# Ledger of designs, part 36: miniprotein binders against q9h3h3

Target 1, 235 residues: q9h3h3
Amino acid sequence: EDGFTAEHLAAEAMAADMDPWLVFDARTTPATELDAWLAKYPPSQVTRYGDPGSPNSEPVGWIAVYGQGYSPNSGDVQGLQAAWEALQTSGRPITPGTLRQLAITHHVLSGKWLMHLAPGFKLDHAWAGIARAVVEGQLQVAKVSPRAKEGGRQVICVYTDDFTDRLGVLEADSAIRAAGIKCLLTYKPDVYTYLGIYRANRWHLCPTLYESRFQLGGSARGSRVLDRANNVELT

## First folded at step 3 (miniprotein)

Design R1
Fold by ESMFold2-Fast, scan of step 3:
Structure R1 (fold): chain B 235 residues (1-235), chain A 81 residues (1-81)
Amino acid sequence: as target 1 above (235 residues)
Amino acid sequence: DRYRITVTVEGLDEELFLEVVEEVYEFAEELGLEVTVEYRDGRVTIVIEGLPKEAVEKLLERIAELAKELGFRVTVTIEEL
């Protein structure tokens, strides 16, 4: 039930992370090559396990674009996981504040804006816009899932360095909107992902910190952002 | 006297929720007041505190006009602080 769903999602995420990635790395590849790379690997056509007729013959876990200034820092994930197990064993209350403190203590600070789109032209167009924003320096790094064997929606993830830095999170939202994205966006800290906390969990924690909706009518930001934890709109 | 107004709208129309939230935010901005918004499955609840009596009457008029224009039901609770 809830346990099975969480285990299944965690296993799928781990498998994708361990399988090869298709990466455009702007730190080593000229920006002029991006359009050809995007045409070669549209996410609606790249299959998870290398099905016949797709651009890939081998499994692909993620399709990613690294910005010129991108410097990965995942923090101490092992220490975070050990502390999480200790917390569960201790019988102490598990709250959003407790998880935030664990994340800070172990420097697991990254987070991501998520968008879910059906395979097709709109997904490929959205990904191309995000990829260009990353290569041009408006965003740091992004990835998109390949097409699943069973079908379903694909996810684009746009990362920020520090989920506790509200200004940085909002700047990324603005850059996504400037890239032409109009769909619903949700922001999730990676600490929740590393601990296997999803929408339906036994602790009743909300892993989503922010929601962004496209705003019609000339907002300078292009969107309305809701702080889910405090139920406050950020103008 | 100062008042707290709680506005609750129920339904499945996300666009409608955003229209109501925007109307309340615009009104609160004019008065320098903060607004608390809570989204639940099928419901939005909006709370404003610190309103003078005159402002309460104006806000109720604006909400009633919007509800009539967009055809929704709204529950308003008024508390004197």
Scores: ipSAE 0.000, ipTM 0.088, lowest interface PAE 17.9, mean pLDDT 78

Design R1a
Fold by ESMFold2-Fast, scan of step 3:
Structure R1a (fold): chain B 235 residues (1-235), chain A 81 residues (1-81)
Amino acid sequence: as target 1 above (235 residues)
Amino acid sequence: DRYRITVTVEGLDEELFLEVVEEVYEFAEELGLRVYVEYRDGRVTIVIEGLPKEAVEKLLERIAELAKELGFRVTVTIEEL
């Protein structure tokens, strides 16, 4: 009942992480091969559990592009989870500040800009733009969900290495916008994902730290970034 | 009889291409058909397979209306499977 949606989402995310990924790794593959790879694996056509009629016959959890300088660092997730359980047992207030401190202590600092798009040409085009920005070095790493058997929107995740580095988070937003993306973007630290905290949670935590909206107006086109935790506009 | 349609769209700004392509793509997807889309050199190519004759005629009429309304050039190739 309570947390049903969050538990279901967490289980689906775990399954996707455990299944095979389709990866373009710019650390070992020439940039000239990217366009052919994108044509072979458009996210609107790659199926989550495989289908002989799709580009994949076997399950695919994620489609990802790693930048040339990408260095994975998930931090101490095990220590984070143990500390989270201890915090819940302690009776201490659970706030954005206490979660931030746990994340810093355990070096679980990565976060991501999220965009949700319906399966179709717009999704594939957006992903191609993001993938090129990653391979060209404007972004570090990105992934996109395959098409679910039941349909529905797919998600593109664009990662930054430190959610506490506001400048880095804003630079990623700028790079996404420069790639031609105009839809709503939301930024979520991975600490919330590892702990299974989603929008409707009993601690009233907002797992979205930033929101970016593309706006035509004023003297220039650009995005407006809102700091959701402090209710302050940054750009 | 089933058909393969290849639609090539030129002369639109990139953002307008996305709107036109999305409409055609959604139609084919609702029928469970195989669709391939490519954007290259200011040209969008859409390949749709498995369409029955009635759906081909309906799609061609919709494409012609959009091309007229938006002022872009469309080339359509039809192949019977």
Scores: ipSAE 0.000, ipTM 0.116, lowest interface PAE 20.0, mean pLDDT 76

Design R1b
Fold by ESMFold2-Fast, scan of step 3:
Structure R1b (fold): chain B 235 residues (1-235), chain A 81 residues (1-81)
Amino acid sequence: as target 1 above (235 residues)
Amino acid sequence: DRYRITVTVEGLDEELFLEVVEEVYEFAEELGLEVWVRYEDGRVTIVIEGLPKEAVEKLLERIAELAKELGFRVTVTIEEL
């Protein structure tokens, strides 16, 4: 968010990951329970640190929906971080390609489509659409941030298991669009997050691999996906 | 009376580029207009065509407010079509 340093952003992310999550887990909960769960926990009303006037009295780090086939695989994050330190001291060039190879070697392959929305009906409606797509099997897993004490936009993250699988990344974009989402989407590999590479970094790496734009006013509905690294449109 | 607006932001702050692009997309979606975005070394250029005069004034106001919040320079070019 604006005005925060990389250190502050990392501390906030760590705190959210460590605090309890509100989870609808389709692996153990019938799909018929989803609508009631979404009504009980609209993300615009769930507060980050809890209060008696919100759906939660205790802190909530994330609100998440796990698909029936979801199988978490974070890879070897420790090995990735050690190799990253070695790469920096080796004198080898640090490029998107070398980072990609590092991620592959250590099986740190997950990535996510991100959308940022202001608290309110549009956010809650978008989250409900994404959650249904996850429970119905079109997406694997998603989470949304709770409402911050200071306000500001909330983020919906829709994960894919392998950022190097371009077809899988594009299939997730298509499923997000089919769920009725029309806002700008950006795709980031988790490897950048684990290595603390944010907006301004000394290696001038762009942590965003893809951008998706909803196509308006045309004869066909769809999205345009841009490969940010190569500045090539894929759709 | 229709207008083309070109918004240019320079720098290496990717998060700033995304904030500006998202604001322009949100505005264009309200009007049913397409947005063209071009990324170049150290610059993002955003183009919208087909805006009525009232929409031009509203977009300029939103861009000015965002630039004020971000404390950053945004260049806006307006052309009558």
Scores: ipSAE 0.000, ipTM 0.253, lowest interface PAE 14.8, mean pLDDT 79

Design R1c
Fold by ESMFold2-Fast, scan of step 3:
Structure R1c (fold): chain B 235 residues (1-235), chain A 81 residues (1-81)
Amino acid sequence: as target 1 above (235 residues)
Amino acid sequence: DRYRITVTVEGLDEELFLEVVEEVYEFAEELGLTVIVTYRDGRVTIVIEGLPKEAVEKLLERIAELAKELGFRVTVTIEEL
């Protein structure tokens, strides 16, 4: 929101997706190589556009880890975008329910838990924990942004395959907590990202479905998860 | 996989609690589930065991809709058995 429009945010996201990624793919690479890969590419040191002093000399859009069972399904993003344009042209009210239905119709179901951390040891440690959980099979796939030219917080994204599967979303949260992560987490369906809908949007849609806060206690999940749309807290 | 759901509702008076408990027991009996319901200090705790994943998701959706509509504070704990 600080001087950035939805158009600028969408352009930045598209550029990152199109630039090369640094990937550890557990489907083809032995798990024993992960620690060396993490040491070679700590997110706090990998720069977005390359730097003579960084581990990368070329632009890096994302640093990612794919689990052994990871099977991507992005759905029909093109059909989703066409339907979204039609909906806007129709003059009908745009609501969370109508957007959810578009996502289901076009099978654009993936979503992600997000955490924002400043460059440094805590970011690199959090990423290492998430990466190990992915390689060990507790999470499906994750990525982390490289260090921006101007500085600022970096984001770790932990994906689930279906944002309508609440149990699956909650299981991912539990796995993140089990990996030692204690910071605030927010969950966003990718449909909002593909359509360029961010916090400040003209339809007043909240792209965040859940918020997770660390809490250790009894048989609880290790966290409290607030369903943003409803008066429900999941523990 | 089977799940245990614990639902805690605050701000519910004793009269409304009795109506809710009857509906919860009927629902559980229909699905062959075990239910434990307690009321103490304006707080209702409902424990439902033996739910398959599909039933849990439907129940959570219904609970969320009801909590939003009625404005009661609802906490749900989900455990895999």
Scores: ipSAE 0.000, ipTM 0.466, lowest interface PAE 10.6, mean pLDDT 82

Design R1d
Fold by ESMFold2-Fast, scan of step 3:
Structure R1d (fold): chain B 235 residues (1-235), chain A 81 residues (1-81)
Amino acid sequence: as target 1 above (235 residues)
Amino acid sequence: DRYRITVTVEGLDEELFLEVVEEVYEFAEELGLKVFVIYEDGRVTIVIEGLPKEAVEKLLERIAELAKELGFRVTVTIEEL
């Protein structure tokens, strides 16, 4: 069932955020326990709504790993949403620049590298690599979706604190590549998620800011990163 | 904490080379830094070293704006020294 609208995708995201999460929190749990936790909760087997035959009998919204230095800051999402409503009414153009300014004003700065993988060994292996990088301090926080009831690909989200800090975004990409990840990555600021900017949006905005492709044998970064709006390739 | 930025523009449009070179030179002069430029047929490579993190962000903003305005692609390599 992939005929979902932006509104349906937003509703699903809200439900996942509100449902219980399976969390490995490196702030309170020894790193030595990570491998056992990963073996207990492989994302290809954890089911979204629970199943007696899976690791979980109850719904799970997300599987997450928090780094030792993780300090969540969602900013003023309520103020962002009010300002967004005002902007839409104002007749002012809705551009990446105006959304960036709205995000800065309301301190909604976090963003994430996204990778979409089919359920199976490769997903579980990729997640294990990301989780270890988080626990070891190369990344700050990450989460992965459980196996969907309707099937389809699962998503791994690797967060950075500030989407306007380009070097920080690139540093996270490098750490993902160093963890052995070779698939396509895209970077989305959380402000776009809160405001419902998805594919085929009304304002014709690109739903992601950056795109990272693995570069085999490269000595520089292990990837090529495209700034999608500005025609700049970062290596 | 200092960085090296390498900017590469490829193609046959010599005006793009001059615009990118001038933008980087102006930025480097503001910071008192030297710029090294390598001219090759169909390519220009511009190197600036000794940039603090804030200056890297500002230079990338300027290059991105110029690339967008003139409709060309530029490759930027960022190295921490």
Scores: ipSAE 0.047, ipTM 0.641, lowest interface PAE 5.5, mean pLDDT 84

Design R2
Fold by ESMFold2-Fast, scan of step 3:
Structure R2 (fold): chain B 235 residues (1-235), chain A 81 residues (1-81)
Amino acid sequence: as target 1 above (235 residues)
Amino acid sequence: DRYRITVTVEGLDEELFEEVVLEVWEFAEELGLEVTVEYRDGRVTIVIEGLPKEAVEKLLERIAELAKELGFRVTVTIEEL
C-alpha cells in the first residue's frame, strides 16, 4: 500500500507477538476441554484489538495451541543478530547457505508452514482440524492470527522444530493434509523472520523454502511438495 | 457442460503470486476439482478442469477483481470439454 514496507510488516509481527495470546496448552489442560475452547474462540470472530461484540474485549495478538511435547526453543536470537551484522560487514557472500550456517550455530532452527484463509467457516474449520492434530500429538504447536480491522486473510502457522530436517518438515505437511487442509502451504524458517528478510531483500534470498499443493486422489501422499531453491518436486 | 480454464499471469510480484494461486485453489477445493500450477521465469500458469458453466462465470469474476486489486495482467483461456 502507500508507504507500506517490509519494516511495517516486521512492526505488525512484533506487536502481535507482544500483545496477549489466547492459548490452549495441552501440557496442562485436558484434551477433553479443546472443543469447548475452540467454540469459545473461533479465529474468524476473535478481533485483533478487541470489541464488545466479539469473544474478546481486550487485544489478542495470536490464538495458539501447544502440544503435550512442546518445548519452546528460540535459540540464541541475539547472537544470531550480532553474527548477521558481522557477516554483512565481512565481505563474505550472503547466501542461503551462510544464513543456514548462522542459524545452526545459534540454534535458531524452528520454521513454519503457513496457510492464508479468508475469515469464515473454512478458516474456523481448518483451525479446529490443526488444533486437534496438535493436541493429539501429530503436530507440535500452531497459532492463528485474529481478525484484523483492515480485513483480509488470516494466517495459520504450524511450527516444526528444525527447518534443516527435511523429513520432519515433510511429515508436518502430511499431518496438515491428514487434518483435512487442502489449500496452498508455504514453509519459512524463523531465521529469516528474526533477521527481517522478506520477499524484497537486497540479497535476493527466497525466505520460502518449500511449497505444498494438495493433490486430489488416493496417491501415496495427499500433496505435492516443491523445493523452491532447487525447483525440484520431493513427492 | 464442463470446462477447462487456463489462467496465465505475467508481471506479478512474487509477493502477490501466492494470493492468486490460493484464490483459484480454494475455489477449486469448494468444487472438489484439481488445480495444476506451473511456475516459469516471470510467468505463472494455473489450470483447472471440470468446471460447470456457472462456476466458470464466478471464477472469471474473482480473477478480474484480483487483477484490479493487485494490478496484474491476466490471460484466460476457456475450453469446453
Scores: ipSAE 0.000, ipTM 0.149, lowest interface PAE 17.8, mean pLDDT 76

Design R2a
Fold by ESMFold2-Fast, scan of step 3:
Structure R2a (fold): chain B 235 residues (1-235), chain A 81 residues (1-81)
Amino acid sequence: as target 1 above (235 residues)
Amino acid sequence: DRYRITVTVEGLDEELFEEVVLEVWEFAEELGLRVYVEYRDGRVTIVIEGLPKEAVEKLLERIAELAKELGFRVTVTIEEL
């Protein structure tokens, strides 16, 4: 049910974060090496737990690309967790506004655009486009999940520094579209991930703040973005 | 940096048109900016130019709250000048 689903997803995410990552770090590695790195580690072929037939023999949690200007700032996650526990114990309503205020208070501001793609050529092509945009400075940082042992869709996460900066979120969407991405995108603040807000959450909150759909023409960004809570279209 | 915001609302009655225009107009007046308004075919298009980045987010919050309160969909186009 909802407790079970949220706990299962959180446990899988924690395990992936703890396992080794394959990282192309543009802060220390020349951009000229990116194409060879992408050819060596296509996400459709890199396996979660290692396989003789894959590029990796050892477990891989994430495949990531860090931009030249990337500077991680997770905020006060410990303070966020303590405040969240107190809020739940207080009996006060849990709303998007309450979570937003918690995130601001504890400086847990990062968020990400998500795209889910089946293993294969389209995934590898999409990841290569995103990775190049990161290395060239149009995006700050991105990661993609390896192929699960059981199969299923893989996720590409493209991060922004501040989910409350609507313009910054929209600029990232535009850069993703400029990289050739045409699939559905959804935007999720990291505070929701830290607090276990997923599809079947007990507070009945929408797990994402924005949804982006590719538009063939007329849009200033090449897409139409919906603010899911307020029913506002941003073009 | 300065921005242009275009706000478009469709399917309005006359009262809703005036509420949207008034909200944008009052915000622009506070900043000393002009507003351009066009009503055509049951649609209102409102353009405001010269907004600093910090003002864009405040305007979007006000428009989103009004759209939620009055139950209509708003299309907002944001352009950096």
Scores: ipSAE 0.000, ipTM 0.339, lowest interface PAE 15.8, mean pLDDT 81

Design R2b
Fold by ESMFold2-Fast, scan of step 3:
Structure R2b (fold): chain B 235 residues (1-235), chain A 81 residues (1-81)
Amino acid sequence: as target 1 above (235 residues)
Amino acid sequence: DRYRITVTVEGLDEELFEEVVLEVWEFAEELGLEVWVRYEDGRVTIVIEGLPKEAVEKLLERIAELAKELGFRVTVTIEEL
C-alpha cells in the first residue's frame, strides 16, 4: 500500500512549474509595455495546454509578473523535506511553531496570498490591478494560473518573501485591497505546500496561516485579517 | 481508472462555500487538475475530472472531515470516465 506522501503530491504539482511561463519582468522590461502585455495575455483566455484558438498554442504553466526588485530564493527544500521526515519519526509534537522552526532553519520563508476567481472580466481586471501594483513596486511578484476548464476557478498568487514578517504580509494585503480586490484572500506559507499540509490533515494544522475579508468602506484599512491558527484578529 | 467527482453544497453560508472550494482547489492544484465551480443562489457545485481512484478516496475523506468540522451536509456524485 503506497498511500499519499509528500512525494506523491509535490511531484505531481511540479508539472506547472516545469512548463513554460509567460513572464512580464519589470527588471528588464519598461513599465510602459505592461498594458499591451496584459491585453495580449488575459488569464481568462490563456489555456493550460495550448489551443490554436487561444493566445497560446503551446502549454503554459503560469502567467507571472516580476517586480523590479524581485530576487527569488526558494531556500533549502531538500533539507526541509529530510528534516520533516525525521520530525515525523522522532515522536516530537507537530505544531505550527515546529513547522515555523523548520522553515526558518532551511530558509523556506516565502508565502502567498491566494484568491480564486472564475474566468472572465473580473479575473482579468483583478490580475491587471495586481500586475500594476507589482510593476509599481507595491508588491514583489505575482502569478496567475491559466484556464484549463470553462467555469473552473483560476488562482492569483501574490507572494511575500518572508511569512514570518507579519507586517510585510499585512502590507501585501493592503496593496491587494488598494488594487480593488474584494474577495476572500487566504495566506499560505510555501513550507505548508512543500510538506503537503491541506485541510483535514493528520496533525490538525490549519492549512492557511491568515485569511483576509474585505470590510465595508473600500479603504486599505478596510480588511479584517484573522490569524487562523490562533483565531485572533490582527490589528 | 479515471473519475469525475461532483460536490454540491446547499445553504446560504457563502463563507462555507469558499472553504469547500478552497479545499478542492488546493487538492486539484497539487495534482495538476482544474476545477469547475458554479455559484448559484444558495448552492455551490464543484466538478473535477481526471482523478485516479486513490485521489478520489483522499478527496472524499478530506471533504467528509471538513463537513463534519463545519457541520454541513454535502452531496457527492462519482462517475467513472
Scores: ipSAE 0.000, ipTM 0.105, lowest interface PAE 20.5, mean pLDDT 77

Design R2c
Fold by ESMFold2-Fast, scan of step 3:
Structure R2c (fold): chain B 235 residues (1-235), chain A 81 residues (1-81)
Amino acid sequence: as target 1 above (235 residues)
Amino acid sequence: DRYRITVTVEGLDEELFEEVVLEVWEFAEELGLTVIVTYRDGRVTIVIEGLPKEAVEKLLERIAELAKELGFRVTVTIEEL
């Protein structure tokens, strides 16, 4: 089906980014208002395109929480895309290392932990935990997708500012686990998203750098993290 | 600030244990740090303390490259002191 192609995934992502976002911004809003905001906009009920029966009548692309210290830096996405086109036409090898170098050169360093959950109480509870961690300063920024018209799982994205900073990525995982999250997490650098590289790409690149699995009583972090390419398990 | 790194390898391949132990020992020696090595049934555990953040990143790179080259799995526990 069309919905499974890279082109359709990219089009859907662009549409969501262009539509309005519901944002709790801890830089300008007191933390005491968070619980009321979460009750007003549970992600299992907020609809992608608006509905009289939902919390929103207008389209919503994302529901987001910005931490008090959040300072957005997308890097040079335009330069990254130009360099990517040049790389493809050059005939030079396209490897994880060359993409990493392109990202570093253009300062496109952000990445995100992803969790996919079915609409319902578990999603809303997970999002509330993540949102509180963001407002309390354990995480920097997060967003969650609204409920799609056709149904299906929703995604929570928890961002870190530098995917090459492994300790920072692991610290975010620890904070997610401390918030009570027990599901599988995967970590993806935004450079792959900006270049339209998804699971089934022509270069056979894996856009997922890490997988985190909940570990009951296993470690202080609360999880074990697999570096997928390198056979290293981090605990 | 400073970190404790614990590297664990499981299996019965003594040659792989020696490679991992040597890699960590050489890294620690470059930094003037010592390591503690423990052998148990089918497992080696290597502990190094006092690493700054930059050194942790370098050590993880070396271990990852070695594990990838030799085709084995290693577990690394990272603790901030």
Scores: ipSAE 0.012, ipTM 0.538, lowest interface PAE 8.4, mean pLDDT 84

Design R2d
Fold by ESMFold2-Fast, scan of step 3:
Structure R2d (fold): chain B 235 residues (1-235), chain A 81 residues (1-81)
Amino acid sequence: as target 1 above (235 residues)
Amino acid sequence: DRYRITVTVEGLDEELFEEVVLEVWEFAEELGLKVFVIYEDGRVTIVIEGLPKEAVEKLLERIAELAKELGFRVTVTIEEL
């Protein structure tokens, strides 16, 4: 931790969501403009708080691409958070099933495949592949973090509408692999993010539901996906 | 002879602890072993029981390389069962 706490990390995430986003919206922008937009805003060069030497002079929280069919639905996050506080006070057991039920009740169903890459050409290339897949309709929506002042890896998030829809989650993995991505991917429901549940949590809950690893020369989908909850490889 | 390995990972980015957990989980799965994980503020502890000697050495090598790559501090405790 060395000076950071879960509280600091949550505050930074909230600030990013609240700051302006750079968005390519395929619902209103022709697909032919994507390559120019990607060249203008490479994620390795877009700075979190703005810099005269970067593509942005003002803060940027996220760089995002919306697909033609994108219809945002975050659910009732406020109701979810209130119910979570009530559950903690009740003394009832808190399990993965309990979190799943709260998410369903409050319609907080979205989830995301995550990949972490160092700033540079490989990050920019991976993001371009994902962005094209979104604009072409193979993925619904994606975002990538800007470059932090402290450095470190940046994250690409590829969203699906419903973490309980296993087929939809697997189809997104397949599309990510088809875009040329070969790094480790982990899938996390947004309910864990909204409740501030990370690896270090008192209930020992694992927020990662799936892991995807690229298999050289063997897989029809180019990856091996593990269901973390059941400890079973999904064919 | 079988061994229990306890791996404790400490560092700045709690979300990246999952990469260490998944690496250890994958290794244990290949051997048919279960992994027990305990999450605490700024730290994750991973326990694997039933490892043969050869597997212990391979796991330690992989953990050391991953810790260097990710910049985390890792403490490993080995106990004969």
Scores: ipSAE 0.000, ipTM 0.113, lowest interface PAE 20.5, mean pLDDT 77

Design S1
Fold by OpenDDE base, second read of step 4:
Structure S1 (fold): chain B 235 residues (1-235), chain A 81 residues (1-81)
Amino acid sequence: as target 1 above (235 residues)
Amino acid sequence: DRYRIFVRVEGLDEELFREVVEEVREFAEELGLEVYVEYRDGRVIILIEGLPKEAVEKLLERIAELAKELGFRVWVTIEEL
C-alpha cells in the first residue's frame, strides 16, 4: 500500500534540475553560434561530474537546446500527484485511460521521444542533427544526457507539447527521421515519469505509448510508428 | 542531500536480469544519473550515485514491486553522500 508519496514524485522532477544544464537557447543566442557550441560541448565528451580533460569543469545534469517557440509549461504536477494518491487510495481500477484523463485535467501533457546511443561520433552526430532541427523550428526542445564514467548509453530526449496529439507526436518522429536518426525511438509521456510509472509497475501500465522503427524506402516519414496501447500501426 | 544506492539482486535468470537493469537504467537516465551494473556470482550489483532523497524512496519502492512481481530477492544499501 506504500504508494509513491507526492514528495518522492516531485523530487525526481527536481533531481534532473539539481545539477547545472549546458543550454543553447535559440531565443537569446543567434543560430549562427550553434555549430561552435556543438563543437565546444559534444555530448560524448561532456562528463556528468566535470572530469579532468572534459569540456566542462563543473557537473552537468543535461545538455539542452531550446527552440524559438519553446515555452516551459509543466502544468499542475502537484495537483496531478495529489489526484494520483487519492486515486490509489480509492481502489478504483487504474488504466491508461485513467492516466490520460489525469494528465488532461492537470495540464501535464508533455511527452518525449527517447533514443539511446553509445558514446562517440554517432551520438554527437545525432545530437547535432537534433539540435539543428530544434534551432530551425522543426522541434521545440531537446536534451541529451552527459557521458557517464562507466561509458553506458546516453539518452537523447526530444519533447512534444501534447502526448494526446497524435499528429504532433508523429510530426516530431518525422523531424527526427529527417535529421538522419535511424535508431529505435520510444515515446513516453512525462505524466508517467511524474507518477513514477515505469516498465514493470503493479498496474501493468506500459509507459511507452509509441514505438518508431526506421524503414528504408518507406513512406515520406521513413519510419513505422506503432501505438503500443492498441497494437496499431499509425504510419 | 545526495545518496548512493547499491542494489543486490539474487535469483534472476538472464531475462529477469535484463528487466531489472533496464528499469533501473531508465529511471537513472531520466534523472541524468550514472548507473554502474556488475554481474558477479549470479548476483546483480547496481550502483547509482547522486540520487536525491526523494528519488531514492521512489526507486526502492519500484525495485521492491518488481522483485515481488518477478519473484526475485533484493537487498538495497543506501549511503548518504
Scores: ipSAE 0.005, ipTM 0.259, lowest interface PAE 10.2, mean pLDDT 78
Fold by ESMFold2-Fast, scan of step 3:
Structure S1 (fold): chain B 235 residues (1-235), chain A 81 residues (1-81)
Amino acid sequence: as target 1 above (235 residues)
Amino acid sequence: DRYRIFVRVEGLDEELFREVVEEVREFAEELGLEVYVEYRDGRVIILIEGLPKEAVEKLLERIAELAKELGFRVWVTIEEL
């Protein structure tokens, strides 16, 4: 409802994934170099398609930080997509539970907390906090979108390795809040991204599993998390 | 590790409160754990201590199913011991 269709959002995401990334990899780079790297590549100034006036002259799809223990695991995405086509033609109900089972069967378990912020100091400050949490081991991996030409909101994605591990998802939320983040967060399994589940999808599914709202003095974790499918609020 | 779970329900009739309490109590009994229940100010608070991680996940799934089936909201607080 912001002027983009699900197809447009999926196409943009794929293009970004295919373009070069700026990566701070804590597995091979000393943590002491992080502050200089963050100063060199603030996300509010890194441009999506390059600009002589920005830190990059060439396109950048994502700016990412990998933790020391980060081990990439995308699962069987091709098997997932084949099973998804079969499910759609089978006439079986398409529900959060069915998608969860499909993801488990094909080991496509990763997911992410999403936060959307306008370009500027607050975005750069939030990203720096997240990046430090990743390098210090409180989070596993994160990425942030570069600045679009028209200056729309940018997204920070903080990944967890298993969206079915609710405690792990909640632990990541706590670490994000401990990093000083106060904005709205939503959690989306990567299976939903691979299958094109966005706003106004044809199956009328909520495109995210959890919603986290900052609450000062209201919870042990610093937030309230709503399980959107089941009307369960986690504090 | 071991976890403590608080389950809170508000604004329901007494029959639905009993349904929530019984669901949680049955789960805890299977694990040999004690359930502590408090009814106050139109609320029910249920406490279980000593749950391993896998039991927390199963309990959350069962509570979510019950909330969906009966059409009410549940508040759950999870603390690592």
Scores: ipSAE 0.248, ipTM 0.734, lowest interface PAE 3.7, mean pLDDT 84

